# VHH binders against q9lnl0, part 17

Target 1, 290 residues: q9lnl0
Amino acid sequence: QLRHGFYEGTCPPAESIVGRVVFNHWDRNRTVTAALLRMQFHDCVVKGCDASLLIDPTTERPSEKSVGRNAGVRGFEIIDEAKKELELVCPKTVSCADIVTIATRDSIALAGGPKFKVRTGRRDGLRSNPSDVKLLGPTVSVATSIKAFKSIGFNVSTMVALIGGGHTVGVAHCSLFQDRIKDPKMDSKLRAKLKKSCRGPNDPSVFMDQNTPFRVDNEIYRQMIQQRAILRIDDNLIRDGSTRSIVSDFAYNNKLFKESFAEAMQKMGEIGVLTGDSGEIRTNCRAFNN
Below, E stands for the ipSAE of ESMFold2; O stands for the ipSAE of OpenDDE; V2 stands for 0.75 times the mean of E and O plus 0.25 times the DockQ between their complexes.

## First folded at step 4 (VHH; framework vhh_podentamig1)

Design a9
Fold by ESMFold2-Fast, scan of step 4:
Parts: structure tokens; C-alpha cells; sequence
Structure a9 (fold): chain B 290 residues (1-290), chain A 117 residues (1-117)
């Protein structure tokens, strides 16, 4: 069972060690929050928050990292560093799955987002299969998003908090929003700017939140209202009747957004978790125990 | 109808180069991760290289030798294979990997690459 203070008796410094490692990386590179948000989402929606995403492929066995949708996931070295420090202090005690959840929570707080507690006690999965990876694309409809989130136990309000909240930081490459650049309903000045930024080779990136790209705040929802959302999946939230009022509520109430996002992230971190005697405590987050 | 059509395979001597091409139709190309997979006799299918957004991923066995690229205007991906080795011999598949929940990935028919003297 997941509980607060799970490591209180077995590894008292567990969360402080993870927090220090995350702070050191974030202090050098503010994009760490975007990286860890993407990592946790990609792990949790695929067979639960079991750190299956962290497994490296081998010649004989592909992993979730073998999927193109995960090619942009980064920050694995942050999880590795936290795990190495934890193994020195508390051998075979703290799961990689708990490290991902704690690290993501701490990175959100560092970026000015909500501060919240998480329950721990996750164990690491024994499977990482490319065929299990199904995620939401940048152009998906609201109806498809609702169906996807409902299948993992999330209501519409939580979905809007997660889709928008997850995009308050981070970048999108130009190839992923060509449909938006062609959309006359996009803010015309921003559309002209993006047409210029997206000229040339190397698939350049732009910030998803044009105003506060390193802060976890409600600005992304304000951008949606202003026809300034970079990705179609975000723009769709303001255009669809089932989500429009929720976008508006978040856009005009940052405290409500932060509270809703914190609750959504807590729930996200508890999807399909392994506890008790299920799974294992990996000694290396990138490989199953022998 | 979704179609992925591979070309460029063949017999080549060790140390030489080949370029594989994959032409895609029937879906919104930019929404998909595109990749190359291969399957050698008696082995499971493995990822060779994938490309999505500005990011590429390569199998350790091909890093530094193979380069994946895409041409969004032509709905095509390419695999430039340099310094080919006998162990690169396999059926090479083009894949379009859906992000959509509950959707299936799309696969081509495969193209044979044989590296032999």
C-alpha cells in the first residue's frame, strides 16, 4: 500500500536526497521540470507508475525506450544519480518508481508550481514492452483525450489540468504543430512569428508557453483563450464545449489551477502502482535485477 | 488506406553503404513517430532508428554508422546505412507509430538487406 512517510523507518533521508539531486540539475538547467513531467506521464500511463520507461533495450529485448514516441524523453541521468546516492545510504530500499514521482514533484515546486505531498511505496515493474506504449498525440481531439483519460480513471477537469499543466513548461518542435501554423484562427502575430522561427532545417523548437516558459502556472490557459496555444491538443481545449469553461476557470484563477494540478499529479503518480511483494526494488533503474 | 512502402534494399559487400526509403500515405505524417526496425533470421524484431519531432533514437549496434532522416514534404523517411557489417543482414521494416489511444501502429512489408561477400 502507498502511504505518506513510507520510508520513514527504512530510509529517512530518501526524499531529501532526491530533492537535492533534482535541485542541483534544475539549478544548472531550468528545462529539468519539463523533462521530468514528460518522463512521469510517459511512465504512468503505460502499465502504471512502475518505472518501466527507465529500462534500457538490449540486443535480445526491446523496451519502452525503443518506441519513437519516447525518443524525446530525457532526464534519465537525474534518476540514476538519485538512485546511486540512495543505494549507498539505504541499499535495495527505494524504488526507481518512487524516485520518478518524488523528483517530478520537487521539480514542479522549483518551477513555481504547487507544493504537495506524495504517497510512496511503489515497486519497480518486471516488464518494459514497446507494444504497451500508447500516448496522446499533439493533434488529438478532445473526445479522444476524454476517452483516453477516462480509461485510466480521470475525469474531464483532471484531464484539462494535466494536459495544460504539463505544457506550462517545455518545448514543441515545429514538425508537431504545422497544423496550427496553417490555422487562420491562431493569433495572427504569433502565427507569423512561428512561420519565421520554423523556417529552415533541424526542426527547431519553440516554448509551449510563450510568456512564462519556465514557470508552472496558469499562463498556458490564458494563452489558449488568446488563440495562442502552440499545440492543437491544447487549442482544442478552449474550442470544445466540454472543456471550455474549465480552461476559463484555470485561466482566471491561478490558485485553483495549482490546487487542481497538484491533485491531478498526485493521482497521476498512483496509476497502476505495484506495492507489497509485487515487482522488485531495482539496484539499477535502467535494468531488471538478475 | 494507410500505406508504407519500403525501397532500397539489396545485396551489398561489407564496408559499403545502402540507403533505405519509406514512402507513407493515408495519415497525417507529422503526427507520427517514424522508424526503422529489422528482423534477422532466428531473432526478434528490433528497433534500428526512430525520428519524432527534433529527436532521433538509435540502437547501440548502429550508432555512428546509420542516420535516420525525414522529408515531411514527401511524407518519407530514410535510413542511410554506412560501414555495413554481415550482422546487419535482416528484413528492414518501416513503421509509423501512433500516439492515439487505442490505435494500432502501421508497418510496411519490409525490404531485405543482405551484407555478404
Amino acid sequence: as target 1 above (290 residues)
Amino acid sequence: EVQLVESGGGLVQPGRSLTLSCAASGFTFSSYAMGWYRQAPGKQRELVATIYGGSTLYADSVKGRFTISRDNAKNSIYLQMNSLRPEDTALYYCAAELYDWGSEDYWGQGTQVTVSS
Scores: ipSAE 0.219, ipTM 0.606, lowest interface PAE 4.9, mean pLDDT 90

## First folded at step 5 (VHH; framework vhh_podentamig1)

Design c1 (at its last look DockQ between E and O 0.02; V2 from the best seeds 0.00; counts 0 for: pae O 13.6 > 2, unsure alone 64.1 < 65, placed apart)
Fold by OpenDDE, look of step 5:
Structure c1 (fold): chain B 290 residues (1-290), chain A 117 residues (1-117)
Amino acid sequence: as target 1 above (290 residues)
Amino acid sequence: EVQLVESGGGLVQPGRSLTLSCAASGFTFSSYAYGWYRQAPGKQRELVAAIYGGSTLYADSVKGRFTISRDNAKNSIYLQMNSLRPEDTALYYCAKELHDWGSEDYWGQGTQVTVSS
């Protein structure tokens, strides 16, 4: 089972090694936080936090990476680097699932987000199937989103924390918010800016948080209130009666947001985890051992 | 080979303007985000400005004074610096970030900006 300090007896430097690797990448590229957050989310909400997302597809065997909505997930090299170092020090001891969890936690803290502990002892899954991938799109209704999150045991507040927490450091391709650019309710200055930005080739990306995109903070919720949400789902969060008050509370209380986000991340990181003799410890995060 | 070459630095008086340029080569320019960093003697390196697609970021200390831009046709990044102050004195670096956000950034050699009366 999961516990704090799972590796104290088997690999004492485990978390330190992961943290160092994450720091080195983050120090050079602040977008690492967004990458790892998205990675963990896309892994955990699909049949649990078992690092199934990390499996590379082959011509013979597609994987969760084969799904279009996972195409934008990045940061695999960070996990690989951590795994490589860990395998040198503690061979076949630290799971890829735990590496993702620890890495994401540390990246959040580096970005000014809340510090929280994670229980470890996760094992890696033996399945990575595209058909398992059920992810929400950017134009999803709040009701649909709530239903989806409830199906995996999350309440509305947790949902709002995870969505905003991820988006406050995330980017969106222009193709994802064309409906917003045409929305007269959107802030006119931002709308104009986005139109200009989206004129570029190859489906440019913009920061969903236009003010502090490298910080894990409550700024995205403030922008929702200000009619400056970029994705439709974010705009819907402030407009929908079931989420409006939560958005407002987060927007005006960063402490509350951080606390809620920390709890949400801890909870998310434990969805459908494999422990004990279940699954495996991969030696390569991108491939099953057998 | 990936290369970033900064230019445009120099000695200027307070209140003056400079435009820094960064010429990139050896990779697909449009596939990356870019930033300007600076490091003053005895201080830590700090982000000055960044650009991803059409979105831009600025340090609080330079907001309203500096403008980052890109020209994909010229594979170049620019930093227009207006109303320069002595505290802007630093070695300025151009940085490349991979679009996938997971790889090491590349840095140029830097260009020195000195603001002094």
Scores: ipSAE 0.000, ipTM 0.254, lowest interface PAE 13.6, mean pLDDT 91
Fold by ESMFold2, look of step 5:
Structure c1 (fold): chain B 290 residues (1-290), chain A 117 residues (1-117)
Amino acid sequence: as target 1 above (290 residues)
Amino acid sequence: EVQLVESGGGLVQPGRSLTLSCAASGFTFSSYAYGWYRQAPGKQRELVAAIYGGSTLYADSVKGRFTISRDNAKNSIYLQMNSLRPEDTALYYCAKELHDWGSEDYWGQGTQVTVSS
């Protein structure tokens, strides 16, 4: 069902087309990697990697986009552009779920992260409801996070790789880490800098990785060790006995982190997938077929 | 005890404005999504606006007329409602954590907004 090179016979240029579209966007805007990582995570953990997140709401029907936790998800136009090109070359062949998976993989590599293979053959889901959305918040305890990740089949090591790896790029808005600014255990110089940065209007943002904000690498784990994590969940990983040693291992071994993150991303991209005759191949990623 | 307390509702003429407030207490305010929802008699509750991490979203029916905002220092969320129409008449609720895994969703008691001539 899922296999490497699924499109070799039916759409030979599929992966290269997606790769080119992603590169063109990434070349102009390095924040594409953070956008696609968040998109794939929010799609996959909500009833599987079926591109249900991509469905636009209508006046009569809300979608997963109609939830505040998804208000900041972006990059849908990148998926649309890839789909448009693929429909010209291989009509009704490459699923939106596969485009998201391939695009995220390629954006990680562009940002200096691991290069890894993904299996393809996903089909697109037929349901997108706000009531299905359940996501972890930035102040969740490690115990709650472990339970959530276990419910989708992931162990603690995979969880630590995904949480930190997902935060090695991208920004957090000040409203999401006010508790960190008040935490006397946070590095005092960074805490003072954040207090100043967060005085601005319109809920300012900061990079979650203070040193290498545009690279997918292990620096976020080094920041955690130094008490410089921006989000509470990231700080919890170094402070909790069940995750502390994994954070340390990743902080001191970038190769281990990259291999672990690649494996974790491969596993995440296969949650609850539809294959074979299940689901559909959308012609427009924003809407179900008629 | 977790509390969400709405205020600012009332009877207004079409075309006028109201500001709804939602005061939060009994929990750490800053790390959650917040939303305004409304329910007219005989209708299902619907999302009006939501705010999370600097991002906002709005129902199409209110886009351009309503603005959601938050004040972290006052633990409060606001809904500025301009150019009110009779179809905006509803009980308006503030909500917290509607879609967080492992967390309980919390709703306020609601504040009535009635727009009529």
Scores: ipSAE 0.344, ipTM 0.726, lowest interface PAE 4.0, mean pLDDT 90
ESMFold2 (binder alone), look of step 5: mean pLDDT 79; pTM 0.794

Design c2 (at its last look DockQ between E and O 0.02; V2 from the best seeds 0.00; counts 0 for: pae O 11.2 > 2, unsure alone 62.5 < 65, placed apart)
Fold by OpenDDE, look of step 5:
Structure c2 (fold): chain B 290 residues (1-290), chain A 117 residues (1-117)
Amino acid sequence: as target 1 above (290 residues)
Amino acid sequence: EVQLVESGGGLVQPGRSLTLSCAASGFDFSTYAYGWYRQAPGKQRELVAAIYGGSTLYADSVKGRFTISRDNAKNSIYLQMNSLRPEDTALYYCAKELHDWGSEDYWGQGTQVTVSS
């Protein structure tokens, strides 16, 4: 039941409102793209794109936010602001799931990534359970990663597009790549730089893309080829025979990457969506209606 | 109240150096990323340099000439500008953003840098 222009009859300004809110935040903070990408991914790969990640935990009721790997997800205020405006103009009409999807799309485009359309008509889920959260770690093997992505309907190329696309604007805490800092195969200059950066307190973060961290482009793949991958998984992508050619293709063809990434994002945004009478339209993205 | 106060700007001849400072107050300094931006007359604001944790990035136009650094003890960000050029003339801003992909930057009032013979 997802369709292009889902809100044309019920809330014509829906996408423009979200876009405007995203632009305003992005214009002030370019890291918004990374935030929203991570948010959508962490939502969608966990029991579908139903905005379950947005639910705040309570003492009595933990949520997906309670999981450590979700602790670093940000951008909720962007979604909240969009929701607030939408509820004012079109009460109980636009789901939080759709807001996340539209917001992420628009943020990608603002960051120089591909422009793509999204079908809308998502509804918000009624479950947010920490036990559902099964996210891959930074040191995962390519084989394990492939298996995980296949379990949700993604092929290897899509996987590589999503991983690189996310990481090219993402950051990583130093604790996540200590094995890389000790890897003699890693670019020596970068290794030295990272060692210095990681001397700081409170587990500092670094850009995984050291050249264009605010742009959605193929730079991360180029850096993989250059032995400048930060996370082990990224390094493994260029080393593994099943993904090497894909990484290479993306590294030398930004157009191809963008096209692949757009397709991947469209596909990801439709994982396990609720439509029709399923789920609900939240009035507050951080809480169930009941 | 969040405050960022830039200083160190001025008029210099080409090839000279300046160090800009940004004093931050009103928040936990160590948990944010920072950047220097500049805006020349008639031009859009552009990123000059940024620091996230200990990681740094630079605009191509200033790479190799400018260095961004931070001092957590002083709650300050610095921009060392070497080999200044007339095209570096601009109002320079210090910006704060949340460490974990915050959605909002805070800006100072800026400090004017003018490079002219």
Scores: ipSAE 0.000, ipTM 0.269, lowest interface PAE 11.2, mean pLDDT 91
Fold by ESMFold2, look of step 5:
Structure c2 (fold): chain B 290 residues (1-290), chain A 117 residues (1-117)
Amino acid sequence: as target 1 above (290 residues)
Amino acid sequence: EVQLVESGGGLVQPGRSLTLSCAASGFDFSTYAYGWYRQAPGKQRELVAAIYGGSTLYADSVKGRFTISRDNAKNSIYLQMNSLRPEDTALYYCAKELHDWGSEDYWGQGTQVTVSS
């Protein structure tokens, strides 16, 4: 069973250890929040929050990391460092899935986002297959997005909070928004700037939130209203009748956004979790036990 | 109609280099993940390299020897294969790998690479 303070009796310093490791990485590199947000989302929407994404492929067995859409997921060393410290203090106690959940929660708060509690008690999954990976691309329609989020138990409001909130920090590579550069309705000054930024070699990247790229706040929704969204999936949210009022509500009420994002992140962190006797407690987050 | 057409395969001696090409049509090329896969006789099809945006990944067996790249202007993906070995002999496939909800991966017909002395 998930509960608050699951480790209070078995590993009292668990959350503080994770928090310190995350802070140390974030203090040196503010992009940690974007990395952990993406990691948790990619883990949770693929057969539940069971840390299956963390498994390294071997010569005989591919893993979720063997999928191109996961090539850009990073920050695994943060989870490894936390796990290493936890194994010294509380061997075989704190799951990798819980470390990802706690680390992401803490990184959001560090970036100025909402502070929220998470329940713990997740166990680690026993499979990681490329064929299980299903993710939304940068140009999907709102209708397709609604169906995808409904299939994992989320309503439209939760979807808008997660899509926009997940993009209030982080970068997008130029190849992912070429259709936006060609869109005459995109803000003309930003469009011109992006054309110049994207002339470089090796598929350059830009921040998805041009104004507050390192803060978890509602600015991405304000950018959407001003036709400054970088990705088509984000621009679709302000253009589609089923989502535009929610975008407006978040754009003009940062408190509402933060509360909605916190609730959405709490719900996402509980998708398909393994508890009790299911799964395992990995000793190395990159590999199944035994 | 989605099409992926591989080319550039052939017979080469060990230690030599070869460049594979994959021409894509029928969809918005730039927003998808692409992979090169290979299938040797008696083996399962395996990932060789993948690219999504600016991110790449490689199988351990080819890391440091093979390079995946793309050219959005030509709607093409490439695999530069250096220091070829006999165990690289396989039918090489290009794939569109978005792993998107409600969509399927698409595969090319393959191009044969044979590394033999």
Scores: ipSAE 0.329, ipTM 0.709, lowest interface PAE 4.3, mean pLDDT 90
ESMFold2 (binder alone), look of step 5: mean pLDDT 79; pTM 0.791

Design c3 (at its last look DockQ between E and O 0.01; V2 from the best seeds 0.00; counts 0 for: pae O 14.2 > 2, unsure alone 61.7 < 65, placed apart)
Fold by OpenDDE, look of step 5:
Structure c3 (fold): chain B 290 residues (1-290), chain A 117 residues (1-117)
Amino acid sequence: as target 1 above (290 residues)
Amino acid sequence: EVQLVESGGGLVQPGRSLTLSCAASGFTFRSYAYGWYRQAPGKQRELVAAIYGGSTLYADSVKGRFTISRDNAKNSIYLQMNSLRPEDTALYYCAKELHDWDSEDYWGQGTQVTVSS
């Protein structure tokens, strides 16, 4: 079972090691927070938080990384570095799933987000299948999004917290919001700016939060209200009657957002986890032990 | 060692233009957010302009007047300041990252811009 301080008896320095590694990377690159958030989300919402996303694909055996929507996930080197250190100090003790969870938590705090505790004791999964990957696209309706999140036990408020919380530090390729830059309802100045930014080759990326892209805060929701949402889903959140009030509340109350986001992250990190004798403790996060 | 060196500041009359330069050493401008801050006497440091990814950000007070740009070949960023106003008078800083608008990340020594008739 998951519990606070799971490693106190087996690997007391576990969380400190992960935290230090995350800090070192974050200190050099503030986008680490966005990377780890996306990593955890893309892992957890697909058959649970079992680090299945971390498995490298081969020509013979594709993995969840093989899916296009996972192509942009980053931060694997951070997990690898943490795992490497942990294996030296506490061999076969700390799961990759727990490393991802701890790392993401710490990166959120570093970015000015809420501080929250996580229960640990996760084990790594034994399956990584591209067919399991069912991720929502950027143009999805709110109704479809709500249905998807409910299927994994999340209510509407949690959904809004997770979407905005991720996007407030996240980036989007220009190809993902072409419908928005053609939308006359979008802020005209932003639209013009994005058009210019997207003129570059190789599908440039922009920050979805145009004001505080390195802070985990409620700024993304304010921008939604201002018709400055980049992705269609974000614009839909403020326009849809089922989510409008939630967006508004978050936009005008950063404390509320942070509290909600912390709760959401804790909940997300525990989706479909393996514990006890289930799964394995990988020695290499990119590969099954066999 | 990471270093940012600002230049191009000076004394100008209102309505004139200046171009600030920031030369970076020890790192490249490719993968991070960079920008210009300014601090007037008795005031807090504030963001003026930033480049992050493929996007630009400007303070409302300078929109339409200032332009931030980057030259990767020279490993430099620039701030073109047009239609300068007395309220633009400040010490201008180049920043490597934009973690917090009110906190220091990687800063240069600054270059003084004074707009006065």
Scores: ipSAE 0.000, ipTM 0.242, lowest interface PAE 14.2, mean pLDDT 90
Fold by ESMFold2, look of step 5:
Structure c3 (fold): chain B 290 residues (1-290), chain A 117 residues (1-117)
Amino acid sequence: as target 1 above (290 residues)
Amino acid sequence: EVQLVESGGGLVQPGRSLTLSCAASGFTFRSYAYGWYRQAPGKQRELVAAIYGGSTLYADSVKGRFTISRDNAKNSIYLQMNSLRPEDTALYYCAKELHDWDSEDYWGQGTQVTVSS
């Protein structure tokens, strides 16, 4: 039941409303792309793209937001704003899962990444349990990463596109890459810069893409080739024989990267979706319907 | 190095109580979700209780009888087990980052709880 233009008959302005809300936030804060990329990835890889990540926890009932790897996910207010406007124009029509998908697609294009179509028609999940969450840690091996991505139907090439492509924008806190600062194989000038940047209080952050931190492009893969990856998970991609050639291909061909990333994002956005009469159309993305 | 050390197990009669403790070291304690698992001989390991800051989750079989808590100042996690039954007999493990792909790498050695007459 996913199709292009799912809302053309039931909510014609759906995609334009989401696009305007995303643009308004992105224009004020270029980090929106990083926030939405992470949100969609963390939602989709945990029991499918059903917006279960958006559910707020209560004291009695934790949600997916309660898991440590989700603590840094942000941008929920962008989804809320789009949903509020959509509920005024087309009540109970556009799912929160579709809003996340459309918003992420639009934020990628705004940041200079590929423009691509997404199919819509997702419905919202009825469950958000920490027990469903299984995510990658900051120093995970390539073998573990491959296993994780295989479990949701992705091959190695798609994995490399998503891991690196998801890190062309955004920041990492210094506590997450202390092993990199100690790594003698890391570019020595960058290591020195990071040692200085990380001396500040309150666990400072650095951009994961040191050259084009606000653009979705292949520069992260060029940084990997040059031994300048910030996170261990990213550096592992160039060091490991099972992923090295894919990293090189993306580093030397931006068009190939963009096409591969667009395809990977389209596939990720369709993991385990609810359609038809499954799930619900939430009126408040933070809470299940009554 | 990350370490989790369980203690407080023992042999008890049905209906009695035990408190399990888990001492954590080698990482920033406050940033993680913690839990208790148990494994009876010949069975798979199962989640008993989890704590996510102020939120908790319990297996149906222990809800109302067991309480998980933590003390950030002592880097410790506790499981208060009341109204123990023979079916609670198992090796009990504490864990951190309950929902990471590598969470199994951080399990302790376990503490045995045996509920029998």
Scores: ipSAE 0.000, ipTM 0.351, lowest interface PAE 10.5, mean pLDDT 87
ESMFold2 (binder alone), look of step 5: mean pLDDT 78; pTM 0.785

Design c4 (at its last look DockQ between E and O 0.02; V2 from the best seeds 0.00; counts 0 for: pae O 14.3 > 2, placed apart)
Fold by ESMFold2, look of step 5:
Structure c4 (fold): chain B 290 residues (1-290), chain A 117 residues (1-117)
Amino acid sequence: as target 1 above (290 residues)
Amino acid sequence: EVQLVESGGGLVQPGRSLTLSCAASGFTFSIYAYGWYRQAPGKQRELVAAIYGGSTLYADSVKGRFTISRDNAKNSIYLQMNSLRPEDTALYYCAVELHEWGSEDYWGQGTQVTVSS
């Protein structure tokens, strides 16, 4: 089973090693938090938090990386670096799934988000299939989103914390929000700014949080209330009656948001985990053992 | 009605170039992931290249030779294929990934690319 301090006896430096690797990358590039948040979410909602997303495809076998919705996932080198160091100190002990979980937690704290404990003891999955990838699109309805999150054990409040909290950092490319640029209900000054920004070649990008793009905080919810959400899925949260009061609560209470986001991240990190004798401890996070 | 129409295939000598085009209609073009896939005789269909927003990915066998791109104004996706090899011979498909939590992908009819002397 998962427990706090799982590696205390078998690899005492495990969490500190991951933390240092994450800090070194974050210090050079503040977008690491956005990368790790996306990585963990895409891993966990696809058949559980088993690091199946990390498997590289081969000429004979595609993987979850062979799906276009995963084309933007990055930061795998951070996990690789942590794994390499951990294998020198504690061979075949710390799973790749636990590294992703610990790394994401630490990157959230570095970006000013909540500090929280995670349980560890995850083992790595033995399967990575493109057909298993089912991810929310940027225009999905709130009703469809609620059903999807319910199917993996999340209530509406957890869903709102994860969607908005996952978008308080990071960017969206202009191709993903053209419907928003045409929406007369969008804040007119921001809409005009985006029309200009999106005229350039090479599919320019903008920050999803227009005010604090490198901090994990509640500002994205304040942007939603002000009609300044970049993505349709985020704007839907303030417009839909089933979610608007939760958005308001988070927008006006950063402490509530941070506590809710920490709880949501803890719960997300435990979806469908492999423990005990299930799965494996990969030596190389990019490949199954043997 | 979702439609994807491929064009630009043909017979070409090794070392030459082709550009495949995929015209999309019946849905909001810009917000989805698009892929070029290929299927050679007797083989399973494989992903060649994909684009989602500004992010791209490529199969190792084509990396450095093929380039996927999109033009939102023309609702079109392109595959620039350079330095073509006989091993690139296949039926090439454009696909859109409408993965809305259980939705199916949509495919074009395909365009044949034959690389032969």
Scores: ipSAE 0.041, ipTM 0.566, lowest interface PAE 6.7, mean pLDDT 88
Fold by OpenDDE, look of step 5:
Structure c4 (fold): chain B 290 residues (1-290), chain A 117 residues (1-117)
Amino acid sequence: as target 1 above (290 residues)
Amino acid sequence: EVQLVESGGGLVQPGRSLTLSCAASGFTFSIYAYGWYRQAPGKQRELVAAIYGGSTLYADSVKGRFTISRDNAKNSIYLQMNSLRPEDTALYYCAVELHEWGSEDYWGQGTQVTVSS
């Protein structure tokens, strides 16, 4: 089972090693937080937090990475580096799933987000199948989103915390919000800016949080209130009666958001985890041992 | 092998301008992000200017003075630095993030910019 300090007896430096690696990358690139958040989310909500997302596809064996919605996931090199160091110090001891969890936690804190503990003892999955990937699109209704999150045990508040928390440091490809650019309700200045940004080739990306894209804070919710939400789902959160009050509360209370986000992240990180003798400890996070 | 080679640095007086160039080579994948960083003696490396997709970021200290741009045909990244100040003195690095199955950052060796009267 998962527990705090799982590696105290087997690999005492485990979390420190991951933290150091994450810091080094974050210090050089502040987008690391967004990358790791997205990575963990895309891993955990797809058949649990088992690091299945990290498996490289092959011509013969597609993986979750093969899915278009996962194409923009980043941060694999961070996980690889951490794994490499861990394998030197504690061979076949620390799972890739735990590395992702610890790394994400630490990156959130570095970005000014809440500090929280995570239980560890996760094992790596033995399956990575594109068909398992069922992620919500950017234009999804709030009702559909709520249903999806409830199916994995999250309430509405947790959903809003995760969506906003992820988007406040995340980026979106222009193709994902063309409907918003055409929305007259969107802030006119922002709309103009986005139009300009999206003129570039190869489906450019923009920060969903236009003010503090490198900080895990409640700014994204403030922008929702200001009609400056970029994705339709974010705009829907402030417009829908079931989520409006939550968005408002987060927008005006960063402490509340941080607390909620911490809880949400802890919960998310434990979705469908493998423990004990289940799964494996990969020696290479990008490949199954067998 | 991915290579980034910075150039254009030098010694200049305050108020002058410099244009830094970064020649990128050895990659076949699209650049997700590119930017300039600098590190002054005894200080941490800091972001100067970066483009992530279609979004541009500038450090507050350089906003309005510096401009980042890219020439895709030349595989080059530029940093136009106007109204230079002594506090702009640093080793300037070019960085790119490439999209492969795993994203990876690449850095140049840096070019020295010294602003002094």
Scores: ipSAE 0.000, ipTM 0.235, lowest interface PAE 14.3, mean pLDDT 91
ESMFold2 (binder alone), look of step 5: mean pLDDT 81; pTM 0.808

